VHH binders against Large ribosomal subunit protein uL24 (rplX). Designs and how they scored, part 19

Target 1, 123 residues: Large ribosomal subunit protein uL24 (rplX), of Solibacter usitatus (q01wa3)
Amino acid sequence: MAIAKRKPAEPVRIELKKEDTVKVLTGRDKGKEGRVLAVNRETGKVLVEHVMMIKRHTRPNPGKQIKGGIAERESPINASNVLIVCPGCHKAVRIAHHIDKIAGGKARRTRVCRKCGQTLDRK
Short names: E, the ipSAE of ESMFold2; O, the ipSAE of OpenDDE; V2, 0.75 times the mean of E and O plus 0.25 times the DockQ between their complexes.

## First folded at step 18 (VHH; framework vhh_7zox_3)

Design r4 (from y3 with G105N; at its last look DockQ between E and O 0.80; V2 from the best seeds 0.62)
Fold by ESMFold2, look of step 18:
Structure r4 (fold): chain B 123 residues (1-123), chain A 123 residues (1-123)
Amino acid sequence: as target 1 above (123 residues)
Amino acid sequence: DVQLVESGGGLVQPGGSLRLSCVASGFTFSSYTMGWVRQAPGKGLEWVSDISSGGSTYYADSVEGRFAISRDNAKNTLYLQMNRLKPEDTAVYYCAKDSYTNPYNYMEVFDYAGQGTQVTVSS
């Protein structure tokens, strides 16, 4: 049977942003809090500082001035396994949204804490 | 220029259904994330739902499971099927166009240009 050609995948929506503080909800690091280092919308995963640490070998590459060795690095976790921590109420919360009217007949949608209404966007 | 024409609102009893339509012109409809925002009496704008150019759908928690967004790119028309309507759904509903064709598939800055369509849920 032939495998049908798949359409290019849509980026997954992840409302987390780089620099958000998140709390891990499941897995070996459950309960840890950390800063989001990267968001991969193709895979739906995030890197969280000090979470899912692994040892990673880097091969020497003298042509690129790369000295080999072993370093600890974060590994990706599913974005659904974390929850943003509100800087205002200090709790892991669901994201809600606030809309401000702006110039030119436009509006801007921003993230706010569903519990206390404070902004979740870093300034 | 960008034009968005909403229709389909009306008076309905709690538990009823309505289908909203938005006919768009002045831009390449199929290239943009489209959505619905609403404004209840005396309140600010609230994001309700959006649908990506690729068809991925997203909903506010307050309407998820009750509302269904869809689009017909051939007719430049956006729809919102609203079921099990509640008094708190009473608002003017506006069609929204993402200001950008963006790879994040996330409507952050958007145009809303129509007059809106009034939805009133009451006995």
Scores: ipSAE 0.459, ipTM 0.763, lowest interface PAE 1.2, mean pLDDT 86
Fold by OpenDDE, look of step 18:
Structure r4 (fold): chain B 123 residues (1-123), chain A 123 residues (1-123)
Amino acid sequence: as target 1 above (123 residues)
Amino acid sequence: DVQLVESGGGLVQPGGSLRLSCVASGFTFSSYTMGWVRQAPGKGLEWVSDISSGGSTYYADSVEGRFAISRDNAKNTLYLQMNRLKPEDTAVYYCAKDSYTNPYNYMEVFDYAGQGTQVTVSS
């Protein structure tokens, strides 16, 4: 019986970026803040430092300095369950966008805090 | 050279509808996220909507539920159905091309080479 290959899910757009500081809104780690370690736009999830920690059996990888055995590691959390923490007002905020015109008919969308208006993008 | 030609603008009463079109040339249309931006009098550019190469649609909060973006790759054409128009929707609307082919991007950098089409919502 040919297992019908599920059509690959459309990639999910996530406004968060690596190195953002986010706050967890729900679940076991609600209220916890951490740095975004990775963004997976295929699954719509983010890896947040010290969030959703689980014990995993890890294969030794000397090249990555990973010792074999049981290691505690972060597990992915849905991006919708976190908010970026604004470096200006230090609140968990929704992201707004400002558009700056660039020469040559180009423009850039910059992330800004919806509360205080500070840019969330790092230079 | 990237060419974007907008059309479909006009004068409508509040609550009315318009359908914008954008014909693209000079690039592989189907490979890029496409979108709409607008500029109201005395204001900067504002992002309105975009549609990924895979067909995922996204909208600014100000137009969510009222506007619908779509594309016809066979015709290299982008559309914006605008319903329940408001005076605050008055602007020049520009067709935008993502500067990159990455389907996961929010069109952070984009080209808007067209002359735009004027939309005026007034009683």
Scores: ipSAE 0.651, ipTM 0.834, lowest interface PAE 0.5, mean pLDDT 90
ESMFold2 (binder alone), look of step 18: mean pLDDT 81; pTM 0.824

Design r5 (from y3 with G105S V109I; at its last fold request DockQ between E and O 0.54; V2 from the best seeds 0.63)
Fold by ESMFold2, fold request of step 19:
Structure r5 (fold): chain B 123 residues (1-123), chain A 123 residues (1-123)
Amino acid sequence: as target 1 above (123 residues)
Amino acid sequence: DVQLVESGGGLVQPGGSLRLSCVASGFTFSSYTMGWVRQAPGKGLEWVSDISSGGSTYYADSVEGRFAISRDNAKNTLYLQMNRLKPEDTAVYYCAKDSYTNPYSYMEIFDYAGQGTQVTVSS
């Protein structure tokens, strides 16, 4: 579509997880690396540490014990504009998957680096 | 408890088509992401495709554009239409049930307890 898609009834699938290190692919922050602080599956966007910084003016609100001021914070970017950085080979990579059979007729599917095969799941 | 019965496999020449079916029981079919995994001779399990409870579909890069997953919740049946089959698609195909109803779990742990259905693509 030419416009932003309507918010689906289902969350948007995003393979990125909180605490992943990602590299920004486009825009004013191209080439920066940062930690994923939050993933918003309703909008398809992520917050990346130190990326898309904006000034936020917080008005004083003594009733809520807020003193006010100006602080910098991250603003959301599309998840499609970043790639995960492999902790083993230190390259921005596409995500592949590995499946291990486990007990009880079950299997576990984990994210791995497409280039070096190292796990991308941190914990 | 979970029962998955695959069918529809067979021997087909490259470029051919097959449609796999999986009849499910022992759980509320409509509540779960369902999918297909496959195992080629001497290799591990590979994720092929899944379809969410809401009908959103996802595919491995190797099959995207050639395979189409679908579900019929009234019949507790999962389907995989496989077109333009290649020799590397040769495998036993298993029906898979996500262990979680959580929309943030993308087949991270799943059941694949059926006997599978053999697909052989050979000239």
Scores: ipSAE 0.565, ipTM 0.821, lowest interface PAE 0.9, mean pLDDT 87
Fold by OpenDDE, fold request of step 19:
Structure r5 (fold): chain B 123 residues (1-123), chain A 123 residues (1-123)
Amino acid sequence: as target 1 above (123 residues)
Amino acid sequence: DVQLVESGGGLVQPGGSLRLSCVASGFTFSSYTMGWVRQAPGKGLEWVSDISSGGSTYYADSVEGRFAISRDNAKNTLYLQMNRLKPEDTAVYYCAKDSYTNPYSYMEIFDYAGQGTQVTVSS
């Protein structure tokens, strides 16, 4: 008796972290690699360095030494359109997990490269 | 103190079904992502499924389409309906509590302090 396969919930669960390196899979910046600047798990989007650049009008903020005008900034890209680049094998890969038992009846899921097995989590 | 009590395991033939339950206490059940992990003989812990506090469900590739996770917050109970069971599903199944209340957490750290329930799939 089969259970109907459900579509992934939107937004898709994002397991990317800030400072990860990702590769863009589709769109205007396909093939481009960049560092993850921010992750928005609610919207399912990530901000990637030098990816999806747009012109944005910025109000002057003297306190932050920001001059008003038009600035070019990154815009969010759907997390589904990027893959993490493994620091070991340097390939864009899907994330796998290894679970380590820790003290107190707890465990930790560690992100690992699905291809080479290297940990993707920073020490 | 977090308490997780699993039940519903047993011996079934391949293709059979089981429904696991986990009764939770000692914390605000509705605020946490809850899930299931399993440990097969001679293997490490494996993530099976989880359901966020918001109700989003996620499954391991190995069980997707066969297992269904659900929760009853009024009863502080987590469920796992397991259909089309396979011998490779044989394991001790543990109820897991996310360490964090963020609805977008991905069970990076979790508690699984229960005794577990044995599921054996054998012809």
Scores: ipSAE 0.759, ipTM 0.899, lowest interface PAE 0.4, mean pLDDT 92
ESMFold2, look of step 18: ipSAE 0.494; ipTM 0.794
ESMFold2 (binder alone), look of step 18: mean pLDDT 80; pTM 0.820
OpenDDE, look of step 18: ipSAE 0.705; ipTM 0.867
ESMFold2, fold request of step 19: ipSAE 0.465, 0.460; ipTM 0.779, 0.777
ESMFold2 (binder alone), fold request of step 19: mean pLDDT 82, 82, 81; pTM 0.836, 0.828, 0.825
OpenDDE, fold request of step 19: ipSAE 0.593, 0.590; ipTM 0.828, 0.824

Design r6 (from y3 with T101D G105S; at its last look DockQ between E and O 0.01; V2 from the best seeds 0.00; counts 0 for: pae O 9.0 > 2, placed apart)
Fold by OpenDDE, look of step 18:
Structure r6 (fold): chain B 123 residues (1-123), chain A 123 residues (1-123)
Amino acid sequence: as target 1 above (123 residues)
Amino acid sequence: DVQLVESGGGLVQPGGSLRLSCVASGFTFSSYTMGWVRQAPGKGLEWVSDISSGGSTYYADSVEGRFAISRDNAKNTLYLQMNRLKPEDTAVYYCAKDSYDNPYSYMEVFDYAGQGTQVTVSS
């Protein structure tokens, strides 16, 4: 039976979100920037567009116009090996959080650039 | 630990129907694309259907219009309604967890599959 099974990892807090732009810090694709395609908080990994490209068998998905066969696709990279690129200062930065008090005694966490203070969250 | 437990398989005549179920545990079910793959005698794994975390459904051409995938996130359960079954549908059916809620579907990138449930379509 050609079914690969993986052992799950403990959930990891990842501050990155889909559609973030990140810069790779290490490895083959060091320095490369790309959009975050997916986040896996159980494995602590992210998919980044055009990063860690490998050849894989892809099953067909007509709904998404994906043809089956062997294709070069992104493979997961550890979230710790990338930094978000700030849309303001355009630097790879660590994420800080600003806490906003909202009505009802609730608080909202907003991601901000540690360097320039710009919000990293999209409206 | 991640577990996927399939059920609902059996022997049916051509034109008959079956409903497969898969109960998931050990991960945030609602956050992942889930799917079904099958392996017929002497053949490799074949993709059958996927359902994204957002509820988008996709089907192989061979089952389109006959099979319907659905999910109940409250019950951590994946379903496959199989109608108008054909002898060619005979296979072991596996519930599969995608590594990501990914726009790309890789046969090799699902994390887990269950033990499978046998579906036999024969006169």
Scores: ipSAE 0.012, ipTM 0.273, lowest interface PAE 9.0, mean pLDDT 82
Fold by ESMFold2, look of step 18:
Structure r6 (fold): chain B 123 residues (1-123), chain A 123 residues (1-123)
Amino acid sequence: as target 1 above (123 residues)
Amino acid sequence: DVQLVESGGGLVQPGGSLRLSCVASGFTFSSYTMGWVRQAPGKGLEWVSDISSGGSTYYADSVEGRFAISRDNAKNTLYLQMNRLKPEDTAVYYCAKDSYDNPYSYMEVFDYAGQGTQVTVSS
């Protein structure tokens, strides 16, 4: 009996980029704003500066020259739990797109603020 | 060369439906994200929808819930089912091919070489 095979998993589509400012929508850090430090398209999650902070005790390891202590690190949150903050209007917004025609019968789609139209891509 | 042939447009009343088709040739259809863009009178190109090679679908806010994109890789054909049409949907609709099979592009650069098909929603 044949079993249909699924295609390999695709990366999760995440329109956020490193260095975007985002606002947390849910959870213990709801309302915080922070800079995106990393985007993981395999998991659909992002690291946001100063969000989901976890304390970790690092055990001393003299053999590796590790002194030990308490360290804080961001932990991942789902990209769907944040919105980009527009640098122009300072609101948490959905991403819209602008299309420019380019040479060779092609076009380019870039990110813009849905509210004010400001580019969300750095120049 | 990439060839994209759109069809299925027409004149319909508000609330009506149309099904667009795009027959593709000149590239490996199943490897690429495909989509629809449109150009209303006096306006620039607007992204409408795309469907990944793996079948994941994405829609502009203005059409989500009303339009359904699909593909038939055996026939090298892309479809757009348009329901509950509004006057604001009036445009020339173009079939679009992602310029790259890179899973991170998400229609960021695309080819739209067809003649398009006119959709007119009016009483």
Scores: ipSAE 0.544, ipTM 0.814, lowest interface PAE 0.9, mean pLDDT 87
ESMFold2 (binder alone), look of step 18: mean pLDDT 82; pTM 0.831

## First folded at step 19 (VHH; framework vhh_7zox_3)

Design g1 (from y3 with Y100H; at its last look DockQ between E and O 0.59; V2 from the best seeds 0.50)
Fold by ESMFold2, look of step 19:
Structure g1 (fold): chain B 123 residues (1-123), chain A 123 residues (1-123)
Amino acid sequence: as target 1 above (123 residues)
Amino acid sequence: DVQLVESGGGLVQPGGSLRLSCVASGFTFSSYTMGWVRQAPGKGLEWVSDISSGGSTYYADSVEGRFAISRDNAKNTLYLQMNRLKPEDTAVYYCAKDSHTNPYGYMEVFDYAGQGTQVTVSS
């Protein structure tokens, strides 16, 4: 019987952003905090600095000044396995939202800490 | 020129139902995430629900299981079926249009320039 390719799915809704500090909830790195390096909304996964480290073999390439060898790098973890850490109250928290009216008959929906209300969107 | 016209509000008792409608014009309706936001007296705007161009639906915790968002792209119309209404649902409800054709379907900046429709839940 023929098997169709997986159909394209809508992106997974992820409210985490690059540079958020998150706390790992499960697995070998449970309890570790790190910053989000990347968010992949097609897979629902994130890269977190120093989390889920793996080894990769790199072949030598003298033309590109690459010596080769074994290096460590982060591997993806499900976004559901982390919580954002509020920069204001320093707790791992659920995300809530605040809406500000802005110019032009528009509004902006901003992430805020559910516990203390501080914005999570400023850098 | 984005135009959003809400209707269907009214006075109902707790436990009652209403269906809100929003007729949209001035843009390609089927290409955008659409949603509902509400504003209770003396309060700020609160996100209620949205539906992506691909049909995925999302709800605020306070309304999940009671409200159902839907869209009819042939009529450029967005709907919100509201069941088991509570006094806390009392607000002006605004139709919202995502400002971007976001490939991820997540509303962050949006237009809410309609008149809104009043929903009042009271004994």
Scores: ipSAE 0.505, ipTM 0.784, lowest interface PAE 0.9, mean pLDDT 85
Fold by OpenDDE, look of step 19:
Structure g1 (fold): chain B 123 residues (1-123), chain A 123 residues (1-123)
Amino acid sequence: as target 1 above (123 residues)
Amino acid sequence: DVQLVESGGGLVQPGGSLRLSCVASGFTFSSYTMGWVRQAPGKGLEWVSDISSGGSTYYADSVEGRFAISRDNAKNTLYLQMNRLKPEDTAVYYCAKDSHTNPYGYMEVFDYAGQGTQVTVSS
């Protein structure tokens, strides 16, 4: 009797955005800060500049003028292992939210720093 | 025309529970992130929770662990189970529609809200 596979847990929403500055909380790169290069909301991971660097061996391809060698690239880190760095107080902080009315009767939820209250969203 | 109709509000004692419902019409409910916002007396709008079209849930820190958001796409209905209610939860609660259809998207902008339902927590 085939054991029914448990439905995978729903993904956790990530409130980080590309170009955010984040600080690593755990692991080999603990304390390191970097810019968010990519956000994968499906996997719950972010790509952070100069964080979780791995070496990739590339084979030479003379036809494409690719020189063989070792290239370093970032690898994804779990979003739960980073905090956004506030551009105002320059501290790693948790994100709070404010709702503002915008033109046309719509409302916008903005990210704000829990410590200093500054908006974390770029204008 | 887009319509959102909230219900389930009322008067409860601290520690009590309520279940809010929101019936949606006029759009493809299953395609959109839906959420709850609230407005307490003398305060601005506060984000409470949202659930993506893909099922991802997110909560404000003030309600995390006490509230549970869910949806029934077959019924075009959004729910908010509120447990361990506190006096500070007293507010008009509004159902909100995200302007985006991304199943993992951040609910940054919502374009429609209902008339609201009053929740009062008092001894």
Scores: ipSAE 0.446, ipTM 0.728, lowest interface PAE 1.1, mean pLDDT 89
ESMFold2 (binder alone), look of step 19: mean pLDDT 85; pTM 0.864

Design g2 (from y3 with V109I; at its last look DockQ between E and O 0.64; V2 from the best seeds 0.51)
Fold by OpenDDE, look of step 19:
Structure g2 (fold): chain B 123 residues (1-123), chain A 123 residues (1-123)
Amino acid sequence: as target 1 above (123 residues)
Amino acid sequence: DVQLVESGGGLVQPGGSLRLSCVASGFTFSSYTMGWVRQAPGKGLEWVSDISSGGSTYYADSVEGRFAISRDNAKNTLYLQMNRLKPEDTAVYYCAKDSYTNPYGYMEIFDYAGQGTQVTVSS
């Protein structure tokens, strides 16, 4: 039986960045806000602080003085299920973009709030 | 020297279609995110679409579902298929090169753009 080759994963565009504050739109954690801990653009998922918590069994490691037990950790959520919280208007919003000219003939694409126009990028 | 040469613009009626092309030279095309920006009369530059080196695509909300970005790395060519064109799409369209290599990232800074190609949508 010929083993079917796994279809290569198509990369997914995510406009969220680490340290963004996001609001969950759906699921058991709907309405919850948290900081983005990690972004996986390959899977299209983000890790959000205190969101999608799951219990994981940790194996004891005597060499590292790690006691075995159950640890609670965040699990990835689909990026499409969260919105960034604007630091200006404090609402969950979609991301718009503004183009700024910078030194050296370059232009910068900046994230801005669609509602209030506040920049979402940290200076 | 980096060169970007756009073509394919023209005059079309509302609802019509155009396909833009951008031929790149002077850099390793396949390693960079490429994109399209446009400037309408009396307006600033607007991001339209980009495609990462890994194939991840992004579209502005105003063109989502109507435009399709693609690339042919063997030909060092970027494409923009524009369908269901509207008068609001009238602009000079520029091909843009990302300043950085990131197969999954979105274009934050571009350092080169072509001379542009005029797209006019009018009845």
Scores: ipSAE 0.488, ipTM 0.749, lowest interface PAE 0.9, mean pLDDT 90
Fold by ESMFold2, look of step 19:
Structure g2 (fold): chain B 123 residues (1-123), chain A 123 residues (1-123)
Amino acid sequence: as target 1 above (123 residues)
Amino acid sequence: DVQLVESGGGLVQPGGSLRLSCVASGFTFSSYTMGWVRQAPGKGLEWVSDISSGGSTYYADSVEGRFAISRDNAKNTLYLQMNRLKPEDTAVYYCAKDSYTNPYGYMEIFDYAGQGTQVTVSS
């Protein structure tokens, strides 16, 4: 009986980028919009400003002048639970693509709003 | 030099099928995301599909469920099985090579160096 050889794991494909505005589709923060703070393609998760807030305890350390206390910060959510918000039409949309030819026999694929066609790439 | 040679196009009736091939040379084929882009008469390039080095596949909405991308790394060959073809699929199809070895499978900047293969779907 041959042992099935596991295919190496691949990073999760996420087309969201830092600084995109997204809308949360499910869960306790459903309907919130926020800025993408980080994208983790190894886990398939993103951090979204003010979404999935958790409390983090900081232990007192008087030697380092750290008083301690409770701080809030974002926790990761699955990228599949958000959609990008188009800056042009202000709707949560799926991403479409536009291709521009560039020098050297190459082309660049960029993200555009599926509904209105406005670019989703900033600068 | 990167060489991409497309073949398998032709004239088919609506509802028909074709299988495109792209034989690659001049680079380590198994290390790159590969894909297909197409250009309809009088229009710009359109992304169709890509497949990561690890075999993960992605499709444009207009072809999902009808087209199947695959690769044979031993033969340095990329394939596109095209089923239930529509007149809107009429285009020159180009093999595309991601310009970078990257772990995320985003084909952002890519080479499309071949002559392409014509697919015509007409009664």
Scores: ipSAE 0.451, ipTM 0.759, lowest interface PAE 1.5, mean pLDDT 85
ESMFold2 (binder alone), look of step 19: mean pLDDT 83; pTM 0.853

Design g3 (at its last look DockQ between E and O 0.51; V2 from the best seeds 0.49)
Fold by OpenDDE, look of step 19:
Structure g3 (fold): chain B 123 residues (1-123), chain A 122 residues (1-122)
Amino acid sequence: as target 1 above (123 residues)
Amino acid sequence: DVQLVESGGGLVQPGGSLRLSCVASGFTFSSYTMGWVRQAPGKGLEWVSDISSGGSTYYADSVEGRFAISRDNAKNTLYLQMNRLKPEDTAVYYCAKDEYNPYGYMEVFDYAGQGTQVTVSS
């Protein structure tokens, strides 16, 4: 009897997008700003440029001409611990939404800055 | 043809409650994220809440903790329980269908109903 595969868990709703600029609100990198490199909706985390840096030791592999060393890479941070930086007012802000009617009887929900009203979506 | 029919609006005093309903037809209701948007006098459309096909609920900050969205897929019906209503909640409320996504963020909706008027006034 084929065990019915459990429906995958619904992804976490994250309003941040790749290439957004965000500011860290807490932790060792508090106050640091960086570009969002990746969004993981399964874990609810984002990868932010130069944020939560960890050192990874790479073993030398002479056969592959890989020199051993220490490489630094970003580690994921919870999306709730960052705010988007508005490109208009340059402040860390919460995301508001504006709805515009578009062609065909449809409407689009756009991200906007709660402080200055600037669109946060890159067209 | 896709149809969305809202009901349940009315006049209430501040602090009162209303329950909106939206009956959907013309598409597989259970497969889509559904939501509520509203338009207050002199203002643009505002997102209020949505619920995914999986039942995940999301709310605007202005209504969080006061409103509750739910759905009955067997009845093709979307609900919005509105508690602790405020004058600023006065608006026409529209039921909205997500265009494509069964989950998560509603970016585009392709259908809305005729709306139901909610008036909160002393």
Scores: ipSAE 0.455, ipTM 0.739, lowest interface PAE 0.9, mean pLDDT 89
Fold by ESMFold2, look of step 19:
Structure g3 (fold): chain B 123 residues (1-123), chain A 122 residues (1-122)
Amino acid sequence: as target 1 above (123 residues)
Amino acid sequence: DVQLVESGGGLVQPGGSLRLSCVASGFTFSSYTMGWVRQAPGKGLEWVSDISSGGSTYYADSVEGRFAISRDNAKNTLYLQMNRLKPEDTAVYYCAKDEYNPYGYMEVFDYAGQGTQVTVSS
């Protein structure tokens, strides 16, 4: 995939958050579920636990306390290739929103499951 | 304190247009994502649109292609151009000031203005 040399002036808007459970929709890991380990809004990609595993060779560096060897780690995937899994209905769902009025003339927009209405935001 | 003063609402026929304005004070306007939320009679608040400090715009599916949000940082003023209005757009429209968050979309926000009534009816 060709990558633009410079990042967009503003971050890509992604509604997924760290610790969400997601289901992979496409590719070699289609159907796997895992938790979001990181969201990179500059690239539009996420790391999902146990998804897109690769092997990385790390050379020993005693000066930095780095033990060498081969480690497996996740590689980034496009956020558009996953859906959040609702903790209440246990299905991969689209995100809907609810706005609650809160004290001080403020409101909070929260993510809810489009199918069952359960909150997707952690407290 | 944050102050938001909406104006520009009114009665309009379906297919018509309105331009809403919101004059803001009590904060550094240019540093914040600003947006519009609305409340139809008997319903809860609904997010309509927002515009980032850098000028990126976002719209609810129900208004995409018909509404245009903009800002004039020199005048501390937020605008919403509303075209091809439908009866379902009838609501009180509130100017909203987002709090910073890492997600880039409006999550917690001030909407404490009086709002401006938009009524779309024959």
Scores: ipSAE 0.502, ipTM 0.786, lowest interface PAE 1.3, mean pLDDT 86
ESMFold2 (binder alone), look of step 19: mean pLDDT 82; pTM 0.836

